# Designs tried in a protein design chat: VH-VL binders against o60147. Part 58

Target 1, 175 residues: o60147
Amino acid sequence: MLEKNKYLYIFRHIQTNQVLLSQGNVLKKTALFQLPYPLQKPVAPNGMRPAKLRKDHWVPLLKVEFPNESMFQSVFMQLLNYRKYRSVQPLTSDLLKLPIPVRRRKIMRQEVPNTIADLADILNKEKFPENSVRLQLSDKSDSEYADWPPSVQIDSEEIKLSRGFREKTTVDEAR

## First folded at step 19 (VH-VL)

Design km26
Fold by ESMFold2, look of step 20:
Structure km26 (fold): chain C 175 residues (1-175), chain A 118 residues (1-118), chain B 106 residues (1-106)
Amino acid sequence: as target 1 above (175 residues)
Amino acid sequence: QVQLVQSGSELKKPGASVKVSCKASGYTFRSYGMNWVRQAPGQGLEWMGWINTYSGEPTYAQGFTGRFVFSLDTSVSTAYLQISSLKAEDTAVYYCARGPYLSYFDYWGQGTLVTVSS
Amino acid sequence: DIQLTQSPSFLSASVGDRVTITCRASQDISDYLAWYQQKPGKAPKLLIYDASRLESGVPSRFSGSGSGTEFTLTISSLQPEDFATYYCQQDYEYPTFGGGTKVEIK
């Protein structure tokens, strides 16, 4: 009797540390449109928006369980807008002084802490009931990027899957 | 009780414009995207694109980037489809449909028939 | 870009029959497939989402299966109200629909 989707899945790129938000435990190709850089010839993983989704490059960062679908949808839409807002802000003078490849890597490296901070900011403003939102991380120390409201219960168990949010089927499937 | 109520049928001449409304009720309007789907007489369903109801940013499918405009009035929880420079081939039923971000469509409007003839 | 091919395009069946409709995707779309029912003059109605999850209020005689590129919608015992056109839709990429399968009385 589970409600429709009430889970937020967040992935991290293993090389660039870019972040993708997902409504399901498997990434959609449309998730790539969350990456704010202009389209050009496929050149991954150098911080460009890839032409193809390479599932072996994206690993779990965190998972959030909401009390119901409506709360999930509200938070998901807000997170997308936070990411868009950041993508159109002018670069700092310190960033502009860096060579372009270094600048791009530094910007991408901030996506993990920025996304976690944005999630916490939204949850702090939403006034959800105490302990109603369960947060599970692949690395529990990542919770230190933000101050969490009383509504958030941080799971004591880290995400144990190293690729995707799905467990593998039995050994009869290769790898 | 989620409900999407569309404006009534339209009869137009080629070259005219039409604006179809879709009024939403029973849910938080900004939490679900609004999609537009076309169905020409005797044909299947064709996704035209969607509008992010939180930001107001539209996305158009290929073939719908010129004469089709999506917009919102969030104060009355209403989405709009405007079609300019109408052609006979625009004759169709136009549906609005709600769904999670670029996902399946769990609620649909009743459809608006737009007929373009001389 | 993702093409969905439904088969058959037309199906003649009797009340009580088991009906199976196939949707084939041009690439792996995981479980990101939905099924809709549409009756003449009416809007489509969501039956199945995420390949196999039954929408609330849909009769249990409807079921969906598949993942990757091959998907099926099954009606275990066809009822008079099930004569309609059925569409599959992927949401792995920008949404696209299959061509439809019309189920009519034999």
Scores: ipSAE 0.614, ipTM 0.839, lowest interface PAE 1.8, mean pLDDT 87
Fold by OpenDDE, look of step 20:
Structure km26 (fold): chain C 175 residues (1-175), chain A 118 residues (1-118), chain B 106 residues (1-106)
Amino acid sequence: as target 1 above (175 residues)
Amino acid sequence: QVQLVQSGSELKKPGASVKVSCKASGYTFRSYGMNWVRQAPGQGLEWMGWINTYSGEPTYAQGFTGRFVFSLDTSVSTAYLQISSLKAEDTAVYYCARGPYLSYFDYWGQGTLVTVSS
Amino acid sequence: DIQLTQSPSFLSASVGDRVTITCRASQDISDYLAWYQQKPGKAPKLLIYDASRLESGVPSRFSGSGSGTEFTLTISSLQPEDFATYYCQQDYEYPTFGGGTKVEIK
């Protein structure tokens, strides 16, 4: 019998750099629910949560393979909630001094590095076995956004995943 | 092993409230979402919503807003479903079910029959 | 909401029969479909997830296939304990269930 899902995929929006967490290599519509509502406080940018999932607008950011489902689920839930926590944090005085469009852009640009940093932080706290977590990045330079614990093995190869959907040639041990 | 144990059957009158409990064991409670599924007598399964066991944030499916409240007591790994202003049409078996984030449901409670009758 | 249509609603079969149940989605849900078995008075039991992945402990006579909008659950050789109601469930969007298929003794 195959193990249950132990793969985390993270996608970024090609224009806004918004980030979505995925339990598979095909984005689900439910992934959009991770994005804040415009009416949330602090006020999110209008249109931050699109009504429809345009898979072609999302590109893979990274893929993480965990030792087992339990570890995956734990990290996924934590990562999801880290993002939620940030979204409700008060805006800094520096951000408030910026025009709204500039502020929104700045916040959006931080989603990718923040998510990566969150992942690293969570993994640091989890204290998984050395080299038990395999990390693949679409852009290797993105690994520089965080200090990774010994549990993380960064794959030298970039992820082989297309925008928002599963390619026929994509090999995933879970599939 | 993973186990979800729900509270016993309830008999209520219209307008009353009921609170069903679902105690989880055998796994890290906050690592999996808790879903609630309703099944009216002789009918199919209806997803009512889920609660994020890490944050405590509930999400309700369409048709299950207002009178339905999901809550947690993480100290005892227990999820709760409260239904207020009970109606006859609320008569059903209510299941708690563990699942990954908005995915499938791999473990189920035994169900709690709630009967609403005058 | 995504609608799931199961067919047939009722199926009569004999022990040893090959049984196939179909689940059609109102839109493309990739492979985000699960199958459940429910016996009278019991909670549903997960059989298949992600369209074709067999849940641990489930007999190999159960299999799932399909992607997009068409899915099938197959029981290669029906056993006495397999007479039950089966449900498909999608998780591409907020979860929804099919109407169910009751497999009865012929």
Scores: ipSAE 0.851, ipTM 0.934, lowest interface PAE 0.5, mean pLDDT 91

Design km3
Fold by ESMFold2, look of step 20:
Structure km3 (fold): chain C 175 residues (1-175), chain A 118 residues (1-118), chain B 106 residues (1-106)
Amino acid sequence: as target 1 above (175 residues)
Amino acid sequence: QVQLVQSGSELKKPGASVKVSCKASGYTFRSYGMNWVRQAPGQGLEWMGWINPYSGEPTYAQGFTGRFVFSLDTSVSTAYLQISSLKAEDTAVYYCARGPYLSYFDYWGQGTLVTVSS
Amino acid sequence: DIQLTQSPSFLSASVGDRVTITCRASQDIDSYLAWYQQKPGKAPKLLIYDASRLESGVPSRFSGSGSGTEFTLTISSLQPEDFATYYCQQDYEYPTFGGGTKVEIK
C-alpha cells in the first residue's frame, strides 16, 4: 500500500501550448529535454536549447493518480516514447504544403490534444481495474479530446493552484 | 522483488577493455531508467549517466563521453557498461542503479570492482 | 553544474544520540534531493527522496527536511547498524552527489 510517486503531472506552456510531463508538481530543469529539436533551428521559449526554466510559464494541464507507482512508471515512460515517436515521424502531406514557420506553429498547437489522446490510448491498452485511475483537468472540456476506458474516473473538480501560486479569485465565485 | 545483479570483479591491464553487465528482474525493464554510478576506492559516488530503456539512447555525464559506452539488451533485461582504453584511474566499483526518469535511484546492483593494474 | 556540500565530513556518536547531517546546494533545487546510506563493502541504499519522503522499508528514525539550498538528514536515535557513510544527491538537473558524511559509532 505504501507507494512512491504515483501521480503524473502534465504542464502546458502558457504561450506555445507545448507540453511537459512531470513526476512531481514542480518542474525539474531536466523536463525541458522532453522538447524535441525542430527541423529548423528557430528559438522557442524554454524548449529548444538548455535554457533557464521559467516555472511561471508552465501551468497545470492535468493530473493523474494511479493505483501504484509501477503503473504510473509504465504510463509515464510510454507517454515519453509516444512523444518521441511522433516527433520523428514523416510529416503529413497537408503539413508539408505549409511554409515552415506555419507548419511548426501548427505542430505545437497539436501537443495538448495529442498528449491527451496518447494518454487515453495507453490507458485503453492497459488492464487497470475499473475506476482505479483518477484524472483531474484544469479545463474539463479537454477530456473531449479522447475516449476514456472504464478504468478512468474524471474528477468533478478542476485543478486549482495552491499556496505560493495565484488562485482563481474567490470574489467571482462567492457572489 | 526488484533485483539488479551485476557481473563479477575484473582485473585488467592498462589499455584493455571491460564490459560490465547488469541483469534486472522483478519489474518491467522499460518502465525505469538505468543509471551507472562510479565509486573509486575510498571516494564518493559519481553519476556517469543513464540509458533510456525504450529508445536505447544513452546520456553521458560530463567527463564520461568517449571511452564509456552504455548499451542494453531488452530481450534479457540487461544493461551493459563498456570501458575501453582502461587507465589506472578507472579502478573503481561500478554500480548500475534504476530510477524514475532522471531522478533518484531506488534500487542498486551489488557493484562490480574493476581493478586496472600492470 | 550543481555542487552539493555535506557537513560534517566525519561524525562520531553514541548509540541513542540524535544525529543531524546537512547538505547545501550551490543553487535552488526546490525539494529534489535524496539521501543514501552506504555501509562498507555494500551498495548505497535510498533512505529519503524529494527531501522529506521516507523510502519504503526505511526505519522511521530517519527523516529529511529542507528545500531550496539547505537540507538535513536526521537520525532520531542512532543505532549500531547506522554506522555508514551518508550521501545526498540532487535530481533537479543531471544527478550529482555530495561528498559524503561518515558516521562512526563508539
Scores: ipSAE 0.697, ipTM 0.865, lowest interface PAE 1.3, mean pLDDT 86
Fold by OpenDDE, look of step 20:
Structure km3 (fold): chain C 175 residues (1-175), chain A 118 residues (1-118), chain B 106 residues (1-106)
Amino acid sequence: as target 1 above (175 residues)
Amino acid sequence: QVQLVQSGSELKKPGASVKVSCKASGYTFRSYGMNWVRQAPGQGLEWMGWINPYSGEPTYAQGFTGRFVFSLDTSVSTAYLQISSLKAEDTAVYYCARGPYLSYFDYWGQGTLVTVSS
Amino acid sequence: DIQLTQSPSFLSASVGDRVTITCRASQDIDSYLAWYQQKPGKAPKLLIYDASRLESGVPSRFSGSGSGTEFTLTISSLQPEDFATYYCQQDYEYPTFGGGTKVEIK
C-alpha cells in the first residue's frame, strides 16, 4: 500500500511572483482559489485570479517532503491559512502612500519571501524531529528568507516536476 | 482511529430548519477539510461544499448557497450543517466527509437522513 | 463544473469476474480522480485516490488507472462483498461525482 501524499509543492508565477500551494507536483485548478478576489481588502489587482490555469506560467519555488501525511496536512493547512490571514490584513500607512500599481507590485513581490517565512515559522512551531523534513529550493538563495529549524534538511537536489511546468526562470523585479 | 459520527435522522416540515452535527475524532481536526455531501434517495452523490476547520471559512458549491450554512465548534471537533427553509427536495442523506484540502474524501460519517414532508 | 460520465450505469457480473468501470471527464483533470464504493444504507468508502493509489485497507483486487479524461476502476476478481455502487470523483476542480455504476449479481 502506498503512503498518502506527504509532499508540498509551492509554485510561483513567472511574471507576478504570486504563490500557489500544491498537494502534488501538478497544479490543480483549485489552486487558483488561493489567489485573492479583486474585491477583497487589501484590494488585489484586477485579474489576480485567472479563470484558467496556465501551467506554463508557474515554476517551482520549493518542495517539502514530510515524514508522513499527518504532518504534511497540518503544515499545508496552516500555511494556507497564514497566507489567507495576510491577505485580509489592513494596508500599512506606508503602502497607502504609494500609487496603486506600485503598491500592488510591492505586495505581490512579498508573496515569495512571506510564504517561505511562513513555512519556516510553522515548522519551527511544529517541532518535528531533527532532519525529518526535506526541503528543496529551486533557488537556494530563497532559503535566506527564513531561519529554518533543525527539523529541516535543505536538499541540494533539483526539484522534479511532472509535465506542464516551466523550469526556473528569472523574474524581472522592475516589473 | 479516525471517526466521524453524525447526529440522528430528522423529520421536518417544509419551511422548518435542521441542524446536522458531525463529530470528528482520531485526528487533528484542523488539519483536514470537512466536506458535506448530499445524496437524495436513489440518487448519486453531490458535493455541497466544505469548511476550513482551521479558519472556519465555508465554501459552498453551486446550488447550495443561501439556505445552507456550514459551521464549527472546534472545542469539540464538531462540524455542523444547517439547512433553513427546508423543501421537499432537501430530503436526502447528508454526509460529512474528511479530506485533504479540496481533494478526495477518505473518511465519512454514517450519514444523516433528513426527511422533509408535510 | 467538470462533468464525470460513468459507464456502464449498471453492470451484471458473477463472482470471479473481471470488472471494469469507466469514468470520463469533460476536461483534462490530470490524475486527480478518486473511486468510491457504496453499499446500500452505508456511507461511501474510498477505494482509490489520485487515479491509481490504493487506499489503505482496500483489497489489492481493486485498481485504478488512467489520466487526463479517461479513467478506469478494475476489480480483477469480483468477490461477493463487491456488489455495490461505485462512484468516481474528480478533485482537479471543485469536487464532482460521476453518476455511479451499480454492480449487480448476474
Scores: ipSAE 0.855, ipTM 0.941, lowest interface PAE 0.5, mean pLDDT 91

Design km30
Fold by OpenDDE, fold request of step 21:
Structure km30 (fold): chain C 175 residues (1-175), chain A 118 residues (1-118), chain B 106 residues (1-106)
Amino acid sequence: as target 1 above (175 residues)
Amino acid sequence: QVQLVQSGSELKKPGASVKVSCKASGYTFRSYGMNWVRQAPGQGLEWMGWINTYSGEPTYAQGFTGRFVFSLDTSVSTAYLQISSLKAEDTAVYYCARGPYLSYFDYWGQGTLVTVSS
Amino acid sequence: DIQLTQSPSFLSASVGDRVTITCRASQDISSYLAWYQQKPGKAPKLLIYDASRLESGVPSRFSGSGSGTEFTLTISSLQPEDFATYYCQQDWEYPTFGGGTKVEIK
């Protein structure tokens, strides 16, 4: 098996709290393609997918290190699809009762905890070896959004990424 | 051990349809995207798009919308490319290629030559 | 779309020669560039990914360098089996390929 890309980075938009998955510590423009079209769920800035990637608008949420590429790719694809699935689901009756601006804010605020919960759920199902997956969070309290399986080792040290890209002083693996 | 095996060469008339298959083995099919790349005779490589092997959602590159359809049969780890209303300019070798999400392509099928001629 | 311009389009060299191929991007693509080798009648083979990472099984005589808009593939000592066409490919946006560089026997 190949040991190539084994790091998952998740970034959060500083204004909308939208989440982007990254296969490296530098966001690619293609990451924007994860955002819904305006006609779907307008949670992107101004209800539209940005034409350009503003790296300075995205801050790191978490970093996951996997034992190998195969495990990483499996989890990445699942997580990507969990998010997509959620984005195309009909709004709940409770959300529909809310004014549109309030509804949008609520949906955006749920994206971070939902993504973390999805990650935990995927990892629970994968049944990886104990302490084989290393999780680092920018905010340790975010780990409370989910129950993590024994395969996940949560680092006491927070990630040291700058907005949208790797800091020069970090030892994180670049894609 | 990773292998992508494509269906054999096709000879079609203009206006006909063709369906190329790409059978994957040696890895978890849904863990990697499946890309399609076209290469006209004596020309370079063109990315046609990709299909999300987990969800089945296709994405087509500009210029490859309408007549081109990506599909899957996950039960046999196979991806398909269907081209309808074939034109002479569709004559090319078509490759399936595995790769991480919208990244590089680490494994390729052997290619399928589709010839469109009267 | 991002355009990749390879130079030269054709290169004549001898066994043992140091060969350098250049790929220029129309915009900054960071290090998201791959190199492929293709022989006649065969599928492309991945050589380098992320500008400088050598794919498993690829001989060490192959190396990639560059970032931003300028990239190079280098073959330190050309071998008989290295005569082929080489392509660069970016994945900063939706994937696109360079026009290719054919390395021929001098």
Scores: ipSAE 0.865, ipTM 0.945, lowest interface PAE 0.5, mean pLDDT 91
Fold by ESMFold2, look of step 19:
Structure km30 (fold): chain C 175 residues (1-175), chain A 118 residues (1-118), chain B 106 residues (1-106)
Amino acid sequence: as target 1 above (175 residues)
Amino acid sequence: QVQLVQSGSELKKPGASVKVSCKASGYTFRSYGMNWVRQAPGQGLEWMGWINTYSGEPTYAQGFTGRFVFSLDTSVSTAYLQISSLKAEDTAVYYCARGPYLSYFDYWGQGTLVTVSS
Amino acid sequence: DIQLTQSPSFLSASVGDRVTITCRASQDISSYLAWYQQKPGKAPKLLIYDASRLESGVPSRFSGSGSGTEFTLTISSLQPEDFATYYCQQDWEYPTFGGGTKVEIK
């Protein structure tokens, strides 16, 4: 194909369950900028951004193939905005009662279900042809965090790679 | 069909301000980041930073904090670079360039020459 | 910051020659490297992204290769319109550019 990237790659941290959105099947350091960095204000959780990208700590969560690059870009930027919106929200009183390490862990544990729900919300608002968006998950039960529109075809095969992704044009480990 | 059209050349005195515009067309403005790149006469390319066109949040490269301000008017698909307290060393061509999030730059404006001379 | 070192800084070649320009990164950047062509008085133009992917509308005589820290741009048969300065750019981290390679046609 002659078209630029039309694939969304989403990674999960093996320990914290934080989520990174990627434009490529190999995670790059700028992905870490999606995570909160230390701030001097208590508006967002500080210290949740790792200093270095440890590629062995990030595993596939899901992969999405869009009809074209423009659709991918629209969804990608919207997902980034959902994450920014959540990161700047005032903390609830229940969260503020928790010790900081416990609070941070609770916030991070919600990233997987929140990101999957946000993706589905965006796709439900878009007007795409039936079955034009192919979704592949590492754990198919994760699809149950959301209601998917008719445009989404959920691949019956789970992602079986331990570390990262391959583009669909590479089929060495298809199942 | 994608086009980035920048405002015209500027001749300024030290201490003045300048605002360079970059009007985008032919694509969904909020789907691609907008970058600013400087090129001093006879020199190479220097990334100044970018602005997230969806959120409006700017990020500045080291050395471009303070006097350089990125902004948007999404209603007219336009990005702006404002430089205050101009110095002779600010003499350069300033490019806007779009691209995926913190990525390569697939389309560039024609450049705006800013000359700072007493 | 990631330093990108281009080699050579200048070259002079004849029409039809095979030209190779190298870009070395100060650290592993995987395949996150792009190449640009800039003609005098013009904006840069994207040639190659992701190390080896050819941008639409770019002649097939241009190709890119490499990964990790060593990358090359190749022009298989130099044409008169290829007189320009070529820049590499990484996007593994905040973007940085190489110092450029000026190509002159003899």
Scores: ipSAE 0.694, ipTM 0.860, lowest interface PAE 1.4, mean pLDDT 87
Fold by ESMFold2, fold request of step 21:
Structure km30 (fold): chain C 175 residues (1-175), chain A 118 residues (1-118), chain B 106 residues (1-106)
Amino acid sequence: as target 1 above (175 residues)
Amino acid sequence: QVQLVQSGSELKKPGASVKVSCKASGYTFRSYGMNWVRQAPGQGLEWMGWINTYSGEPTYAQGFTGRFVFSLDTSVSTAYLQISSLKAEDTAVYYCARGPYLSYFDYWGQGTLVTVSS
Amino acid sequence: DIQLTQSPSFLSASVGDRVTITCRASQDISSYLAWYQQKPGKAPKLLIYDASRLESGVPSRFSGSGSGTEFTLTISSLQPEDFATYYCQQDWEYPTFGGGTKVEIK
């Protein structure tokens, strides 16, 4: 019997640097609901939710292996809530002084460091066993956005898949 | 062990309201979404929507936005379905079902039969 | 909205038979399909998720396969307790269910 999913998959948009959290190694259309606002028209993302999932626009950012499904689910739901919480916060004074187009670009580009920091914040609050959470990144320098607890083991090997996180061409392992 | 226990069957008149409870046990309530599924007599299954048990935010399927309200009491790990202005067409078994975020449903309540008749 | 079409709607089979039920999606849903068993007066029970992953406690005679738009549930050797209605459900988008397949004793 296979265990249920214990892997968190995080994707980054190639143009906007927006982030999507995934319970499987292939994004679902429902992942787009994580983006704060509906897109005004069906164009590529520019800081808003696109009408359609363009799989060629989303690349691996990181993958996390948890000890079991319940720990994964706890962290996943908390991350979704952090994303929602950030979306309703007032803009900082530093952001407000920027021209609107620059401000929007800066806000979107914060999603990668913010998501990584939020993940680490959650993991620091949780009491997972030492080295029980394996983190693998597409760009290992992205680990520098946060201070990781002893429970996290950062994989020395970067993610090398060209699109998505699929390691096999079959459905015998999907998460 | 994961269990979802629903409130008992209801017999109601048109225009009344009903509130179905779904009490969860055996898992971390806020880590899995709670879904509501309707099955009219002799019919298939129909997803009504879900409620995010971490944030409390409900999402309703098309056709379920007016008279149907999802809510939570996280202190007792309980989800609620409220149906107001009951119509005969609301006669059905209502299931609660948990699952990962907008995913499959791995545990189901036993169902609550709501019968609406004059 | 994703339509799921199950076939057959009804089948009659004997204990020990190999049974195959199909579910076709109106668009590509990758592997985001689940199968449920429902007996009269009972709640549905998850059998298969993510097209091919067997739920814990489900007998190994049940298996699922497929991706994209076409999926199958197979019961390798039908048992007396397997006479039920089977539903597919996609979770690529907001969940929708197939119309069901009733499996009866021949």
Scores: ipSAE 0.698, ipTM 0.864, lowest interface PAE 1.4, mean pLDDT 87
Fold by ESMFold2, look of step 20:
Structure km30 (fold): chain C 175 residues (1-175), chain A 118 residues (1-118), chain B 106 residues (1-106)
Amino acid sequence: as target 1 above (175 residues)
Amino acid sequence: QVQLVQSGSELKKPGASVKVSCKASGYTFRSYGMNWVRQAPGQGLEWMGWINTYSGEPTYAQGFTGRFVFSLDTSVSTAYLQISSLKAEDTAVYYCARGPYLSYFDYWGQGTLVTVSS
Amino acid sequence: DIQLTQSPSFLSASVGDRVTITCRASQDISSYLAWYQQKPGKAPKLLIYDASRLESGVPSRFSGSGSGTEFTLTISSLQPEDFATYYCQQDWEYPTFGGGTKVEIK
């Protein structure tokens, strides 16, 4: 009957390349809770979570259409867990030798490739129906970070930059 | 199809503890968060926090970080709210409610009345 | 925290009336607002999510509108089963609820 959200929206920060997962095409403040927060133990450098949501700093990275809400929810919760798991891992000796600002930047630079790889890993393990998951990227070369299962169809058109995700259609253009 | 069934009402004395259960059915338990909402008699709704049903990590709203504990038993698709050192002001109906990650609450349990009186 | 102010707190109406309830947010919450109906002794029931999307099984006489800081719930023709308390809830940040609007028989 009424279709609830079946779309995953992933945003990238224009400067830091940090990633936010969203169930809506407009970010909400709770998305920032996905970013590392300072811990007593040195697992996440201070300053990796912005104090406020600057929507003009977050641009589309990719969008995924799932067959239904249930499949979206399963993948979304798994992706959140992958990101949390990475954020609490002990820092490598190479990272620990770096000054905090440099360490922070290096960790943040990995978020795009890591998130794309994690998404693909989940999709490969879940064995969704063939051609049932539609993937659209802002930069199609980013698909190179992962090996995609037959369930994924990569759209030929890249996402165009906007204030949020605005989908063009053959007929039903946004009003 | 989606159903949340809570344990029955409780009458407790100050200082006691209570554990409210919320058994879920009709959906993939680990794919939706579980929230707890309090409603004191004659009053409005108050979000107490939620538990990530995938990871088991709880988040407590301000004012609920001490005596309130959220937990899960994923083998029976059940969430729990435990309240220790009960006070008279804990008298309320406690609801479990599922929803997407920190979002709206599309399904609610029937509520559990906890009455704390000496 | 985001404060949600509902207006009116109480509303007296007759069957067939058009009822409008307002929820004002203390800051811009985009469209991240939900509406619930609660009858005495019962759990809240989701009516509307994302400001204007009608939940499955909810009668079409219910509608929601607004964005930013101003939101409305409208019941186009009040029915006997609609006498209840209505709450708004934002999820822009950690969830908070409005104070409620009780709709009573005039």
Scores: ipSAE 0.708, ipTM 0.868, lowest interface PAE 1.4, mean pLDDT 88

